# VH-VL binders against q9h9l3, part 174

Target 1, 176 residues: q9h9l3
Amino acid sequence: PRKMVAIDCEMVGTGPKGHVSSLARCSIVNYNGDVLYDEYILPPCHIVDYRTRWSGIRKQHMVNATPFKIARGQILKILTGKIVVGHAIHNDFKALQYFHPKSLTRDTSHIPPLNRKADCPENATMSLKHLTKKLLNRDIQVGKSGHSSVEDAQATMELYKLVEVEWEEHLARNPP

## First folded at step 10 (VH-VL)

Design G51 (framework fv_fezakinumab)
Fold by ESMFold2-Fast, scan of step 10:
Structure G51 (fold): chain C 176 residues (1-176), chain A 120 residues (1-120), chain B 111 residues (1-111)
Amino acid sequence: as target 1 above (176 residues)
Amino acid sequence: QVQLVQSGAEVKKPGASVKVSCKASGYTFTDYYMHWVRQAPGQGLEWVGWIDPDSGGTFYAQKFRGRVTMTRDTSISTAYMELSRLRSDDTAVYYCARGDYSYGYEFDLWGRGTLVTVSS
Amino acid sequence: QAVLTQPPSVSGAPGQRVTISCTGSSSNIGAGYDVHWYQQLPGTAPKLLIYDNSNRPSGVPDRFSGSKSGTSASLAITGLQAEDEADYYCQSWDSSLEAWVFGGGTQLTVL
């Protein structure tokens, strides 16, 4: 059996008008929700827009942040060979410039049984906040000071665990 | 019509640089990675690197690091690959190719190629 | 040297079946990365033939099929036709090299 982790990343805006999303924080938790990695990450480009209301990133977090190249190496070492759970996880992989095997990737924004349990259309892309409230009766991403990527990664793992048995069985019979 | 249109053939001397362009049309340029792949005459395919047109982020195969630079201009949906300090064994057809970066990574659309000849 | 190993050539008569192998390692195919196949007709750009091990793009006949097992993949072509004469390349991601890697290519001769 393969080990399983959940990941959540925070992005800041770089490039013209801050429209480019660059990695600025990454949190990884294990199956039980214990933190394996949680670092602020310094983008190689000038930050134009901290997107603080959503990212929780402020200028002071960049002072001792881990440079992107180093952080990426650390993160990939943790993800390699594991089943990786995330919400809209392709955005996280894109920010990491990383290709993870599709067969080892679990995206809680695209699991039909999970949407069914939440009384949502099976093929809709629902937010992590909505699914967590509906299925776990918990409020995450509360307030205006930005999100906690640790909290988001933990919620993502808990959501996946609700459908893990049936979804793994489905994937074993219907390989991607 | 979904297509990638590449610049014309180039002849260069050893030590020179070459810049190949690849203009995308018929799809949203920033939704896909742009890969570069080369093929020496009578030889196989060799991946050079990618650029993410959305972020401008790049990733190069180790063999080409320090000699290749990939850029893009989103206003004209065009990607560029510049290879410097050319050697005769850089003679090849250079292809641009589109790859998804979500859940499918295959190169589903290719340019027709640009022949770069390096000779003295 | 190519990271993925293919036979340099295969041949068959019209109507026959041929199989082209693609042998990888634990850092690519064995790590769970999907295998894609490309067909290159003489003088043309490569064209996607099979993606994610066994899927066909629109317009590719069902005579072409792909499979994957362990560290290897195979492309099968049934009912060989003259127009199938081409070079065939497998491709996957290598996590150790952090690179897209291609097989060395297999030249298919019909007749």
Scores: ipSAE 0.610, ipTM 0.877, lowest interface PAE 2.0, mean pLDDT 92

Design G52 (framework fv_fezakinumab)
Fold by ESMFold2-Fast, scan of step 10:
Structure G52 (fold): chain C 176 residues (1-176), chain A 120 residues (1-120), chain B 111 residues (1-111)
Amino acid sequence: as target 1 above (176 residues)
Amino acid sequence: QVQLVQSGAEVKKPGASVKVSCKASGYTFTDYYMHWVRQAPGQGLEWVGWIDPDSGGTFYAQKFRGRVTMTRDTSISTAYMELSRLRSDDTAVYYCARGDYSYGYEFDLWGRGTLVTVSS
Amino acid sequence: QAVLTQPPSVSGAPGQRVTISCTGSSSNIGAGYDVHWYQQLPGTAPKLLIYDNSNRPSGVPDRFSGSKSGTSASLAITGLQAEDEADYYCQSYDSSLEAYVFGGGTQLTVL
């Protein structure tokens, strides 16, 4: 059987006017929600905007952060060959400069049965915060101090587990 | 019309650098990655690397690291590939090609190619 | 050397069927990465022929079909026509090399 992990990344703004999203933290959890990886990551270019309200990243977190190239190598070793669950996961893969196989990728922002359980339109892109509150009765991303990528990865795995049997059967009959 | 227009043929001496351009039109330049693929005369296709025009982020195949630099200018929807310390075996047609990062790994739109000849 | 293995040539008469194989390994096709196929007519740039194993872009006739199984993929061309004479390349992604990888190409000759 293929192992399954969930990932969530935090990005900071680099480049002109901080418009470029660069990886600054990554958290990976296993099927049971145990943390396999959680590191602050130093972008190779100058940070213009920490986006602290959403990322939770501050200047002090960068002091001993793992350089991007090293962190990326560590992360890819964990993801390779596994089913990877995320929410709007294309943003995480883009920040990692990584191409994960579509057949092994699960995006909780694009699973119609999950939206149906939450009384949301099946083809809508719902936020992780909304789905977690509706389906798990848990508040995440609370306050103005930024998100916890560990909390987000754990919530994402738990959300996927609600539809795992149904969705895996669907994918087996309708390969991507 | 959706198209990629590349700069003209180049003839370079060994040790020189070459910079090829690729101008996109008919689509939002920053929504797609731009890849570079080369083909030596009578040989197969070889991937060089990609640039994300939105972020300016790049990734290069191991063989070309230290010799290739990819850049872009969003104001004119143009991507560039510069290859330095040219050798005779760098003689090839260099293509730019559009790719979708998110869930697509195919190259759905190609430039016509730029012939780069490296000879003394 | 090409990472994906294709036969260097294949031939057939008009109206016949040919298949072109593309053999990979556990780090690319076997890892679940999709296979795409390109047609390159003499003197032209490659054109996308098949994407995501078996899908056709608009304008590609249903005579062209693709499949994938295990570590290999195949392109089938039925009802061969003279204009199908071209080089055909398979392409995937390799997780160990962290690179897009191509087959060596197959030259199709229509007799």
Scores: ipSAE 0.217, ipTM 0.745, lowest interface PAE 4.7, mean pLDDT 90

Design G53 (framework fv_fezakinumab)
Fold by ESMFold2-Fast, scan of step 10:
Structure G53 (fold): chain C 176 residues (1-176), chain A 120 residues (1-120), chain B 111 residues (1-111)
Amino acid sequence: as target 1 above (176 residues)
Amino acid sequence: QVQLVQSGAEVKKPGASVKVSCKASGYTFTDYYMHWVRQAPGQGLEWVGWIDPDSGGTFYAQKFRGRVTMTRDTSISTAYMELSRLRSDDTAVYYCARGDYSYGYEFDLWGRGTLVTVSS
Amino acid sequence: QAVLTQPPSVSGAPGQRVTISCTGSSSNIGAGYDVHWYQQLPGTAPKLLIYDNSNRPSGVPDRFSGSKSGTSASLAITGLQAEDEADYYCQSYDSSLEGWVFGGGTQLTVL
């Protein structure tokens, strides 16, 4: 009976040729989909590539963005001790430089029963957009102006709830 | 072959610096964190820090901050650990070890170690 | 001091069972972080023996098993053999230090 939250982060490109992914926005929602955290975050390094078509981040969002060190502290306080749900969540944790316990992590890109419900190969990595369309009959990440990390976090929580009972029972019998 | 090959033994005087290298082969260098662990003669394992070869980001254990610097060269799949202002109690075998940052935080591949002796 | 507590030594006769304990705290094992075990033969680098509490890498015999409960973990070795003489280290992640922590090591002697 630990509290559960879902997270989605947006990253921009920093470093040589913008290949490094740096945190630029983070959204966290509770079990019911209510927003607990949603802030634009200023990377400590120069932004080379906003990756706007995917991140939704623009220069204007950086003007009042929370500095990385402060945002990280706020985010980690929310995540600590909770079950954290995400999609390809290792990318979010890497951008946060954060190591969450594996036993308290739920990655909707690596849950075989979820893929099975979507008529996808059990061990394939399916996109959040595809799973959400197949299982929730909802279009997310629509258009060319970038993704909403709030929308993605909410969809991720709803996807997990479809398999929560089955998957938690599996994890109890097969501890990670 | 999946392996980590470390540079040879070093003998240094107190106050000097030492730079140990760790060359990775047989896997994608940027997919794994590189950790550094040391072991003083007859003592246990002590974690020094990690470097993310992809970003160049680093994190060091409190004890080593201000004296250790970790770097990497992705063109030759090599990680480096430099320890400065050496003291006699820095005498140890220094290991590099590979850690996955996706899931599981164990060190599944280790170098053979580099003996660093600090003596006057 | 080592952050995780292990007994400094353990001994057993060939064919017997030994257990090596690893005691942590609320910031590491108690926070849900997995425990990993390493075997170090004299003059060699540590080798991963058990990962994520109870899993064995390829090539590790099933005589070695791990478990975790609360803030502690245990490594069990059954059917002791002479080649099991080594130092054994537990390892976890500590959220307050934001780093990897090791036990002080346990020297296993096979009588």
Scores: ipSAE 0.731, ipTM 0.887, lowest interface PAE 1.1, mean pLDDT 92

Design G54 (framework fv_fezakinumab)
Fold by ESMFold2-Fast, scan of step 10:
Structure G54 (fold): chain C 176 residues (1-176), chain A 120 residues (1-120), chain B 111 residues (1-111)
Amino acid sequence: as target 1 above (176 residues)
Amino acid sequence: QVQLVQSGAEVKKPGASVKVSCKASGYTFTSYYMHWVRQAPGQGLEWVGWIDPDSGGTFYAQKFRGRVTMTRDTSISTAYMELSRLRSDDTAVYYCARGDYSYGYEFDLWGRGTLVTVSS
Amino acid sequence: QAVLTQPPSVSGAPGQRVTISCTGSSSNIGAGYDVHWYQQLPGTAPKLLIYDNSNRPSGVPDRFSGSKSGTSASLAITGLQAEDEADYYCQSYDSSLEAWVFGGGTQLTVL
């Protein structure tokens, strides 16, 4: 009954030694994997480390990027009132300075049935790349040019759909 | 032990600024948000805002925007809240409180409070 | 006034049961945000009593329990003891205000 979306964010390094993760791209897809939002986002702080190997972000992407405050407003309008699916999603919410209800949040890095289907320990934190390869027979995050947040969001939604019925029933009986 | 130690009581005149400190110990300072909550004498709890000690990022309740500034010093695990242009109705005990940035959102550890009195 | 509504006071005799209500709206409790409860003894800082609607931190006796339904939550205290005299506050998050919000507090008197 509630609409469902999946989110994936790319972060760059700001602050001392680039250790602070600042939002630099956000992709949101609907239940069927159609893109609802995909923008490069300009952090308010100086970028020390683009983390290009993982983020796929380069200096050229920042030239016409949407300022953080504006992007945040757009993203929150899409997420509000929906079931939001992500992988290690609390990192994305932290980068957005956003607090989504726990009851409407689905984190594919912490769904025991999903790990079980992948022949992984139920309490382990498995990478999105591993779960996608194991359960969907698809390679994501390939190469050295960085990850696609659209690809990651789509994979995350598809992974959740594998356990959706079972997990929603579990949550209805055992509210978080 | 895990604790938050706040600075001592302050007496200020209307129009002045006050800066309250909150020193964390017994846990990783940068792994939790630091919230500030105030309580006027005989009144309830009112949320002021949070700071992320890791990033230095802040978010303030609309009522305090333009008057409050939150900062931190990671080298001494201390968070600060500065409130400017003080009014008599800012008289309150100001608490710092620890919150996880993930799902829970509850404040599981509180400082003992700092009484700020604004009087002429 | 407070964003979440609590009765200003409640009372009971030792050994009895009391319930404290917390009423929210569609932008906070009704939006799915969890409710947390704090106990404030006279002259002290608030202490987390219940988190995520019904969970107890270590050291909180099972006489304290929480529940949530729709836009409201309740704190139940059974087997009342004199040391339970305190102010009790509910708390949630409000998506429209982008703020943590508290109830106005309920003073519990043990007769």
Scores: ipSAE 0.761, ipTM 0.899, lowest interface PAE 1.1, mean pLDDT 92

Design G55 (framework fv_fezakinumab)
Fold by ESMFold2-Fast, scan of step 10:
Parts: structure tokens; sequence; C-alpha cells
Structure G55 (fold): chain C 176 residues (1-176), chain A 120 residues (1-120), chain B 111 residues (1-111)
């Protein structure tokens, strides 16, 4: 069987008016929810907007953060050859400038059986917070101090496990 | 209509630089990556690099690093590829091509190509 | 050299079936990256013919089909027509090079 990991990234705003999303933290957990990677990452461009309400990133986190090029190399070594689970994962891959095989990618924001289990329209894009509350009876992303990418990655893996057997069977019959 | 319109043919001397443009129309310019691919006469396709028109971020094939620069101007939906220190073996048709970053890695829309001839 | 291997030429008569192979390695097709195929008519830009191994864009006849197995892919053309005479290129992504890679191209001649 191929190994599986879950990833969640936090982005800050760079570029004109902070419109560009740049990687500032990445967390990766294994199948059991153990942390394999969790680092603050220094963007190569000046940070205009920390987006702290959502990212949880503050200026102090950047002081000894891992430079983007180094962090990217470390992260890609963990992801390569594995099934990677995420929520709206294309945003994380874009921030990493990384192209993962679609056949090894699992996006919990686009798994119809998961939405069905949550009594949501199959083709709707539901937030991680909503799915976690509905299906795991757990509150994540609580308060105004920003999200924990570790907590989000762990929740994402647990959500995927709820539909793993059904979805892997579907993918075997209908390759992506 | 959805299309990519490239600048006209260029003739350059060895050591010069060339800048090719690619104007997009009929779709949201910032939603897709712009790739550059070249083809020497009678030869196959060779990927040069990509630019993300939204962020301005770029990534170049190892062979071209230090000689190629990709830029864009979102106000006119135009991408540019500049290749410097030209050699005779840079003679090729240079194509821009549209690629998605979210749901597919194929190049679904291509410009008609710009012939760059490098000769003495 | 091209990173993906294709035969340099293939030929067939009208109405026949031809198959064009594309052989990769563990860092591209073998790593799970999808294979795309492009048709290039003489004097024109390449045109997307097949994407994600076996899908056809709107307007591509069902005579064209693609498949993938292990580290290789193939393009099949049934009911061969004179207008199919062109160069065909396979493409994938290579994780070691962090680059889009192409096959060397196959010239199809309709005899």
Amino acid sequence: as target 1 above (176 residues)
Amino acid sequence: QVQLVQSGAEVKKPGASVKVSCKASGYTFTYYYMHWVRQAPGQGLEWVGWIDPDSGGTFYAQKFRGRVTMTRDTSISTAYMELSRLRSDDTAVYYCARGDYSYGYEFDLWGRGTLVTVSS
Amino acid sequence: QAVLTQPPSVSGAPGQRVTISCTGSSSNIGAGYDVHWYQQLPGTAPKLLIYDNSNRPSGVPDRFSGSKSGTSASLAITGLQAEDEADYYCQSYDSSLEAWVFGGGTQLTVL
C-alpha cells in the first residue's frame, strides 16, 4: 500500500496591496495524525499583510523562519510518492509551486460522498470547519487568533478516513 | 474568441537578446499559467518555463536559467519571454501556451508561434 | 535527447489502425503523472488531442483514444484518414526535473 499524508498551509499577503498569497507555514501529518513537518516559512517577498485573523501568522514567527527555498525542498521530499490529502489543496500546491500527480491527490473539498455524509449538496465546496463540526463533532479554527495548520491537517486526515474505503474504490473504477 | 496572439518573427545576431510577446484574449488572463515551449527547425518540442500572470511568479527549465526572463502586464493581458546571449542553436519557433494549475497540467491553448532566427 | 521515448515514424493506409507508444520512467509517467497528446499539422502550432491519459477535448473525433499503463502510454488512431498525417507528441510532468517533458515526436504518414 502507498503511504498517505495530510497537508495544510498558511499564507500571508505579499505584492501590491497584499494580493499575492505566499507560503508562511506548512504542517504535514501522517495517517495516524502524527506531525511529520511543521515550520514557519519566510516568503522571498516583503510581507504586506499577515492575514493574522486566518493565518495565525505574526511578525515574530518570521524572525527565525525557514527560507522558502529550503522549506520547499524539505516539504517536497515528504510529499513525493505519497498520497497527499488536503482541503482545497490546489491552493497549497500553488503556494509551494509544486505539481503533485492527480492520481495521488485527495481533496476533501471535492469528495461527493463526504458532502453527502454531512447532508450537504454533493457538488458544493464546504469549508473544513463545517465538515469537521458536522462529521467529527469537533470545533476547529476557533477564535480570532488564526488557524492552526497542524489542527487543520489532522482534521483533514480524519475526514478523509471517513470515506477512504468508498472513495479509493471509486477512484480505482474511475481513475482521475 | 479565446486566443493567444504572438509577436512577429525576429532576426538577431549572436549575443543579442530577443523579447517575444503573447497577448491573451477571451478568458481571464490571471486564472491560467502561461508556458513557453520552443521548437528548433525539424526538431521536437522543448519546455522553457512558466509564469503565473496573477502573482508574477516564474519557474524556468534548468537549461535556460540565467538567460531567460518571463514577465507579464495584466493591464493588457500580455506575457513576455526574453532570451539573452543568443546562440545560433536558439533558432526556433517559440510558442506560448495556456496551462491550468488546479485541475490539469495539459496545454489546452497555443499561440501560433514566433520564429526567432539567430544568424551572423 | 527527449525525456519520453516515441518511435520516430509510423505509417498506415486509410481505414487502418495505428498505435503510437510513449515510454517514460519512474520520475514521470511511473510516478503517476498523466500523459497528454498533441497533434501538429505541417506548418501549424501543436493542438491538444488527448488530455489526462484518455480524455478528448471538444471537437476531437472518437477515432483518437489514449491509454496508460505503468511507465508507458499509447495513442491509438482507428479509421485512419489522410488528414491525420501529422507529427504526434506525448507530454507529461517530470518530478526530478520539475519540468514538463515531451516525447521526441512521431511522424504519421498516411500511405
Scores: ipSAE 0.770, ipTM 0.903, lowest interface PAE 1.1, mean pLDDT 92
Fold by OpenDDE, second read of step 11:
Order: sequence, then structure tokens, then C-alpha cells
Structure G55 (fold): chain C 176 residues (1-176), chain A 120 residues (1-120), chain B 111 residues (1-111)
Amino acid sequence: as target 1 above (176 residues)
Amino acid sequence: QVQLVQSGAEVKKPGASVKVSCKASGYTFTYYYMHWVRQAPGQGLEWVGWIDPDSGGTFYAQKFRGRVTMTRDTSISTAYMELSRLRSDDTAVYYCARGDYSYGYEFDLWGRGTLVTVSS
Amino acid sequence: QAVLTQPPSVSGAPGQRVTISCTGSSSNIGAGYDVHWYQQLPGTAPKLLIYDNSNRPSGVPDRFSGSKSGTSASLAITGLQAEDEADYYCQSYDSSLEAWVFGGGTQLTVL
């Protein structure tokens, strides 16, 4: 079986009005929650909005941040060939300007058994915070200091592990 | 009706630029990637690049980097592809094609194409 | 020259079964990326025929089917009809090129 990693990214606003979402931090953890990658990333364009309340990104984090081009290469090297777990993971891939094989992607925001376990509608899109609280009895993304991508990636992996067996069997029986 | 309406045929000289438009209707413009694919006369399909209409983010095939610019106007649900420094081998029908927003999946909706002819 | 390899042409009589192969590599089909198929009738834009290896969009007859194995994919057409005469293209994503890639296209002639 392929190795499994979980990813979470934080984005800042760039462009004339800060409406462009640019990658500013990426965290990757392994199956056990060990951090494989956690870097602040410098967007190629000037940051207009740090979105600190949500992203947790501040100006000082960009002083020694890894240039996007370099960071992207490092991240892709880690992801290649692995099953990648994330929450609303399409946003992370978009920020990376990268596409991972669907067959090797696991999005915890679209796993009906996970929602069912949390007493949520199976086809609803639930937040990572809600699922983590309901299923792991853990509070994440608390306060006003912004998210921790490492914490979010770890929570995502733990959530997936709750339904891994069932979901993998489902995918095997229902290939795309 | 869900459709992509492209601008009309263009005739350009070598060295010039061309800007093709693609107007989306019948669906939420920002929920799908917009890809551009071209086809030279009697040849196969070649992917040029994509734009995320929501963020304005773009990604181009390596072959076209530095020469292609993709933009969008969300207020009129229109995507644009501009190709500069045109040469004869840029002669092709250029298609806009809708791709899934989540993963950039298959192209499930195509424009009728815009013929761009480059000749001296 | 195309990243994905297709036979340039195939032919069949009405009612017969034909198959079109699409051969990729470890950086696209073999990397786990799905294969899609398009039908292009003469003088028209491509139309999505098969997506995600084997799924048919609404309106596509069940006599069209797709499969994927290893580094290759295949499109099968049963009960061949005159209206099936067209060019067929397979498509995937190549991680090494960081690009959507197409086969060279297969011209299907109905005899």
C-alpha cells in the first residue's frame, strides 16, 4: 500500500485588491501525525492582505519565507506517488497550482461515512473544526490568532483514520 | 442553456497578437476552471493552459509560457486568451473548455472554437 | 509526438465492435491520473464521451465504454453505427510535463 500524508495550506491575499489567494504556508504530516513539511512561503506577488485572523500569517513570517517556486518543488516531491488526505483539498492543490490523481486523493469534506459518524447529513459539507470537535473531542482553530496548518493537517489525518477501512473498501468497490 | 460562446475568426500577421474571448452562460462562471485547447488544421488537440475564474490564477503549458496571457471578467462571465508574437504554426482553432473546479477534471463543455490564421 | 499514443485509424462495419487503445506512461496514466475520451465529429468541437476512465455523461449511449489498466486505456464501441464516424481522443494529465495531455487521435471509419 502507498504511503499516506495529510496536507493543509494557508493563503494570503495578493493582487490589486488582495482578492487573489496565494500560498503562504504549507504543512504536511505523515500517517502518525509527524511533521514532514512546514514552511512559510513567499508569494511571487506583493501581499496586500495577510488574512491573519484566518491564516495565522503575519508580516514577520515572510521575512525568511521560502520562495513559492522552491517551496512548490519541495512539496510536490513529497506528495508524488502518495495518497494525499486533506479537507477541502482542492483549495490546497489550487494554491499549489498542482493536480494530484483523484484515485490518490482523500477529501475529508466529501466522505459520507465520516459525516454519518458525526451525526451530520452524509452529503453536507462540514467544516474541519466541526468534525474534529464531534469525532475527536478536540478544539481546533480557536481564538483570533489564526489557524495552525500543522494542527489542521493532523486533525484531518486523524479524522480520515476513523473511516479509512470503510472508505477504502468503498473506493475499491466503486472505482471512478 | 449551458454554453460557451467564443469570438469570431481572426487573421493576423506574424509577430502580431491575438485575443480570443469566451463567454459562459447557463452556469456559475467562477465554479469551473476555464481551459484553452488548440487544434492545428488536420492535427490533434493541444492544451494551452487554464485560468481559475474565481481567483484569476493561471497555469500555462510550458510551451506557451511568456507568450500567452489568460484573463477573465467575472462581471460578464468572460474568459480571454491572448497569444503574442504569433507565428505560422500558431494557426489553429482555439477552443475554450470548462473544467471541474475541484480538481481540474475532464472538459465537459466546449466552445465552438475560434479559427486564428497567421499568415504573411 | 503526442504524449499518449493512439492508433491513427480504425475501421469497422455497422454493428461490429471496435476498440481504440490509448497508451501512456508512468508519469500520466501509470501515475494514477484518470483518462477521458472525446468524440470529434467532422467540422465540430470535441465532445466529452467518457470521463474518469469509464463513466458516460448524460446522453452518451451505453454502447460506448471505457477502461483503464496499468499505463493504458481503451475505448470500446459496440453496435457500430454510421454516426460514430469521427475522430476520438484520449486525455489525461502528465505530472512530469505539468500539463493536460492528449492522444494523437484516432480516425474511426464506418465501412
Scores: ipSAE 0.225, ipTM 0.759, lowest interface PAE 2.3, mean pLDDT 92

Design G56 (framework fv_fezakinumab)
Fold by ESMFold2-Fast, scan of step 10:
Parts: C-alpha cells; sequence; structure tokens
Structure G56 (fold): chain C 176 residues (1-176), chain A 120 residues (1-120), chain B 111 residues (1-111)
C-alpha cells in the first residue's frame, strides 16, 4: 500500500504590496501525526509582508531558514509516490511550484462526506478551523501569533481519517 | 470571449533574439498559469516553460535554460516569451497555452501560434 | 526523442474504429499523472480533445474516448470521419524532468 502524509504550508507576502504568496514554512506529518519535516523556508524574493497574524512567521525565523530551492528538493522527496493530504492543498502545491498526481491527492476542503459529517453543505469550502472544531472538538489556529503548520497538518490528517474508508472506496469506483 | 491573441510572424537572423507576446482576454489573467509550447515544421509539440502571471515565477525546460526568458505585464494581461541567440533549428511556431493549477494540468486554451523563422 | 511514445501514423476507413497508443514510464503516466489528448487539424493550433484520461471538453463528440492503464494510455476514435484526419498528441507531466511532456504525435489518415 502507498504511504500517506499530510502537509501544511505558511506563506508570506512578496512582490508589489505583498500580494504574492511565497512559501516560508512547511510541515509534513505521517499517518500517526509524527513530524517528518518542519522547516522555515527563505523565499528568493524580498519579504514585504510577513502576514504574522496568520503565518506565524517573523523576521527572526528567516535568519537560519532553508533556501527555497533546497527546501523544495527535500519536501518533494518526501511527497513523491505518497498519498498527500492537505486542506486547500492546491495553495501549498502552487507555493512549492509542485505538481502532485491528482489520484494521490486528498483535499479536506473538497471532500463531500467530510462536510456532511460537519452538517455543512457538501460542496462548500469550509475552513480547517471550523471542521476541526465541529468534528474533533478541538480549537486550532488560536491567538494572534499566527498558525502552527504542524498543528494544521496534524488536524488535517485526523480529519481525513474520519472519512478515509468511505472516500478511498469512492475514489476506487470513481477514479479522478 | 475567452481567448489568447499572439503577436505576428517574425523573421530573424542567427544570433538575434525574438520576443513573442500573448494577450489574454475574457478571464482573470492572474488566475491561470501560462505555458509556452513550440513546434518546428513537420515536427511534434515541445514544452518550453511556464510563467505564473500572479507571482511572475517561471520554470523552463532544461533545453532552453539560459536562452529563454518569460515575463508578463498584468496591466495589459499580456505574457511574453523571449528567446535569445537564435539558431536555424529554433524555426518553429510558438504557442502560448493556458493551464489551471487548482484542477487539472491540461492546456485548455491555446493561442493561434507565432511563426518564428530563423534564416541567414 | 519524445518522452511519451506514440505510433507515427494510423489509418482507417470511414465508419471504422482506430486506437492511438501513448506509452510512458514510471516518472510520468506510471507515477499517476493524468494523460491529456490534443487534436491538431492542418494549419491550426492544437485543441484539447480529452483531459484527465477520459473526460471530454464541451463540443467534443462522444466517439472520442480515452483510457489509461499502468504506464500507458489510449485514444479511441469510433465512427471515423474524414474531418478526423489530423495529428493527435498525448501529454502528461514528468516528475523527474519537472516538465510537461508530449508524445511524438500520430498522423491519422482517413481513406
Amino acid sequence: as target 1 above (176 residues)
Amino acid sequence: QVQLVQSGAEVKKPGASVKVSCKASGYTFTDYWMHWVRQAPGQGLEWVGWIDPDSGGTFYAQKFRGRVTMTRDTSISTAYMELSRLRSDDTAVYYCARGDYSYGYEFDLWGRGTLVTVSS
Amino acid sequence: QAVLTQPPSVSGAPGQRVTISCTGSSSNIGAGYDVHWYQQLPGTAPKLLIYDNSNRPSGVPDRFSGSKSGTSASLAITGLQAEDEADYYCQSYDSSLEAWVFGGGTQLTVL
């Protein structure tokens, strides 16, 4: 069987007015929630907006951060050939400039059975925070110091486990 | 109307540079990645690279690294591909094509192509 | 050499079925990347014919179908018509090259 990991990335603002999202942290956990990777990543472009309220990234995290090209290589080695779980994961892949096979991708923001369990419209995009509170009775992304990508990746894996059997059966009958 | 409009045919001498434009209309330019693909006369399709119009980030096929530069101007929804140090075997039709990063990696919209002829 | 392998040509008579193969490797089709097919009529730009292995864009008739198994994909054209005479290209993504890759193209001749 293929191994499964969950990923969450934090972005900072680069480019004009800080409108471009650039990778600044990546966390990857295994099926049991153990951390496989967690590094601060230095964007190749000047950081205009740390977006600290959301990202948790501060200037001091950039001092010893891994350069983007090196971090990307490390991350892709972990993701390649595995089932990768994330929440709105296309944003993470875009920041990584990475193209993962759709058949091996699981996006907890677009799994109808998961929304159904949370009493939400099946085709709506619900936040990770909302689904985690509703289904796991746990508060994540608390406070004003930014999100923990480790916490988010762990919550994402646990959310996927709630629908794993049902969703994998669906995908086997309806390949993407 | 959703379309990609490319600049007209070019004739260049070996060693020159050429810059092809691709103007997008009918959709949000920064929501889709722009790919460049070329086709030499009587030959197949060859991917050159992509640009993300939102970030300006680029990635080029190894064969073209050091000779190709992709840029964009979001104020006029236009992508550019510049190829330098032209050789006769760069003679080809150059296409721009749209790709969606959110769902699918196929190229669903193509420009009509720009013929670049490199001859002495 | 093209990264994906297609036969250089196929031919059929009107009303018949033809299939065009596309063979990849473990770094592209075999890695789970979807296969897309493009039709190029003489003198025109390629047009998306099939995406994500078997899906048709609006306007593509159902006599065009795609399939994928292992490291290979296939395009089937049933009820062959004169206007189907074109070049057909398969495409996928290759993880080792980090590039979109195309087949060498197949010229379909009717009659």
Scores: ipSAE 0.752, ipTM 0.895, lowest interface PAE 1.1, mean pLDDT 92

Design G57 (framework fv_fezakinumab)
Fold by ESMFold2-Fast, scan of step 10:
Structure G57 (fold): chain C 176 residues (1-176), chain A 120 residues (1-120), chain B 111 residues (1-111)
Amino acid sequence: as target 1 above (176 residues)
Amino acid sequence: QVQLVQSGAEVKKPGASVKVSCKASGYTFTDYYMHWVRQAPGQGLEWVGWIDPESGGTFYAQKFRGRVTMTRDTSISTAYMELSRLRSDDTAVYYCARGDYSYGYEFDLWGRGTLVTVSS
Amino acid sequence: QAVLTQPPSVSGAPGQRVTISCTGSSSNIGAGYDVHWYQQLPGTAPKLLIYDNSNRPSGVPDRFSGSKSGTSASLAITGLQAEDEADYYCQSYDSSLEAWVFGGGTQLTVL
């Protein structure tokens, strides 16, 4: 069996009017929810908008942040060869400039059985906050000080575990 | 129609630079990565790099790092590839090609190619 | 210097079946990356023929099929026609190079 990890990234706004999303924090947890990686990351471009309400990132976090190129190398070493779980994970991979095999990718925003368990339409894209509240009876992303990428990665792994057996069997019969 | 239209053939001297353009139409330019692939006469396909038109982010094959620069202009849905310090073995047809960044990694739409000849 | 290995040529008569192999390694096909196939007719740009191992784009006849096993993939062409005479390239992604990689190409001759 392959090892499994969950990832969640925080992005800040760079580029014209801060419309470009650039990686500013990444958290990776193992199957049991233990933290394997959690670093603030310095984008190579000027930060226009910290998006603090959602990202939790402030100027102070950038002072000793790991430069993007170095952080990326560290993160990719952890992800390579593993099943990677995330929520709307294409945003995280895009921010990392990373292409993970789709057969080893699990996106909890696009798993029909998970939505079904939450009494949501199977093909709807539900937020991590909603699914976690419905299925784990836990509130995440609380308040206005930004999200915790560690908390989000842990919640994402726990959500996947609820459908893991069913979904892995489905993927074995219906390879992507 | 959904298409990629490339600039015309170029003849350059060794040491010069060339800039090839690729204009996209019929789809949302910022929804897909733009890849560049070259093919020397009688040879196979070689990947050069990609640009994300939304962010302007780029990634280049190791062989071309330090010599290639990819840019885009979203106002005219055009991607550019500039190759500097040209050598005779850079003579090739250069293609732009569209690739999805979320799961699908195939190149489903190709430009017709731009012949770049490097001589004397 | 191609990263994926293909035979340089293959030939068959009209109506026959041919297969073109594409051999990779643990950093590309063996790592789980999908294989895509392109057809290049003389003097033209490559055209996507098969994507994600076995899927056909609209307009590609079912005579063309793809498969993948371990570190290798194959393109099968049944009911060969003269119009199939072309160069065929496999493609995947390589995690160690962080690059799209191609096979060296296979020239199909319909005799």
Scores: ipSAE 0.751, ipTM 0.893, lowest interface PAE 1.0, mean pLDDT 92

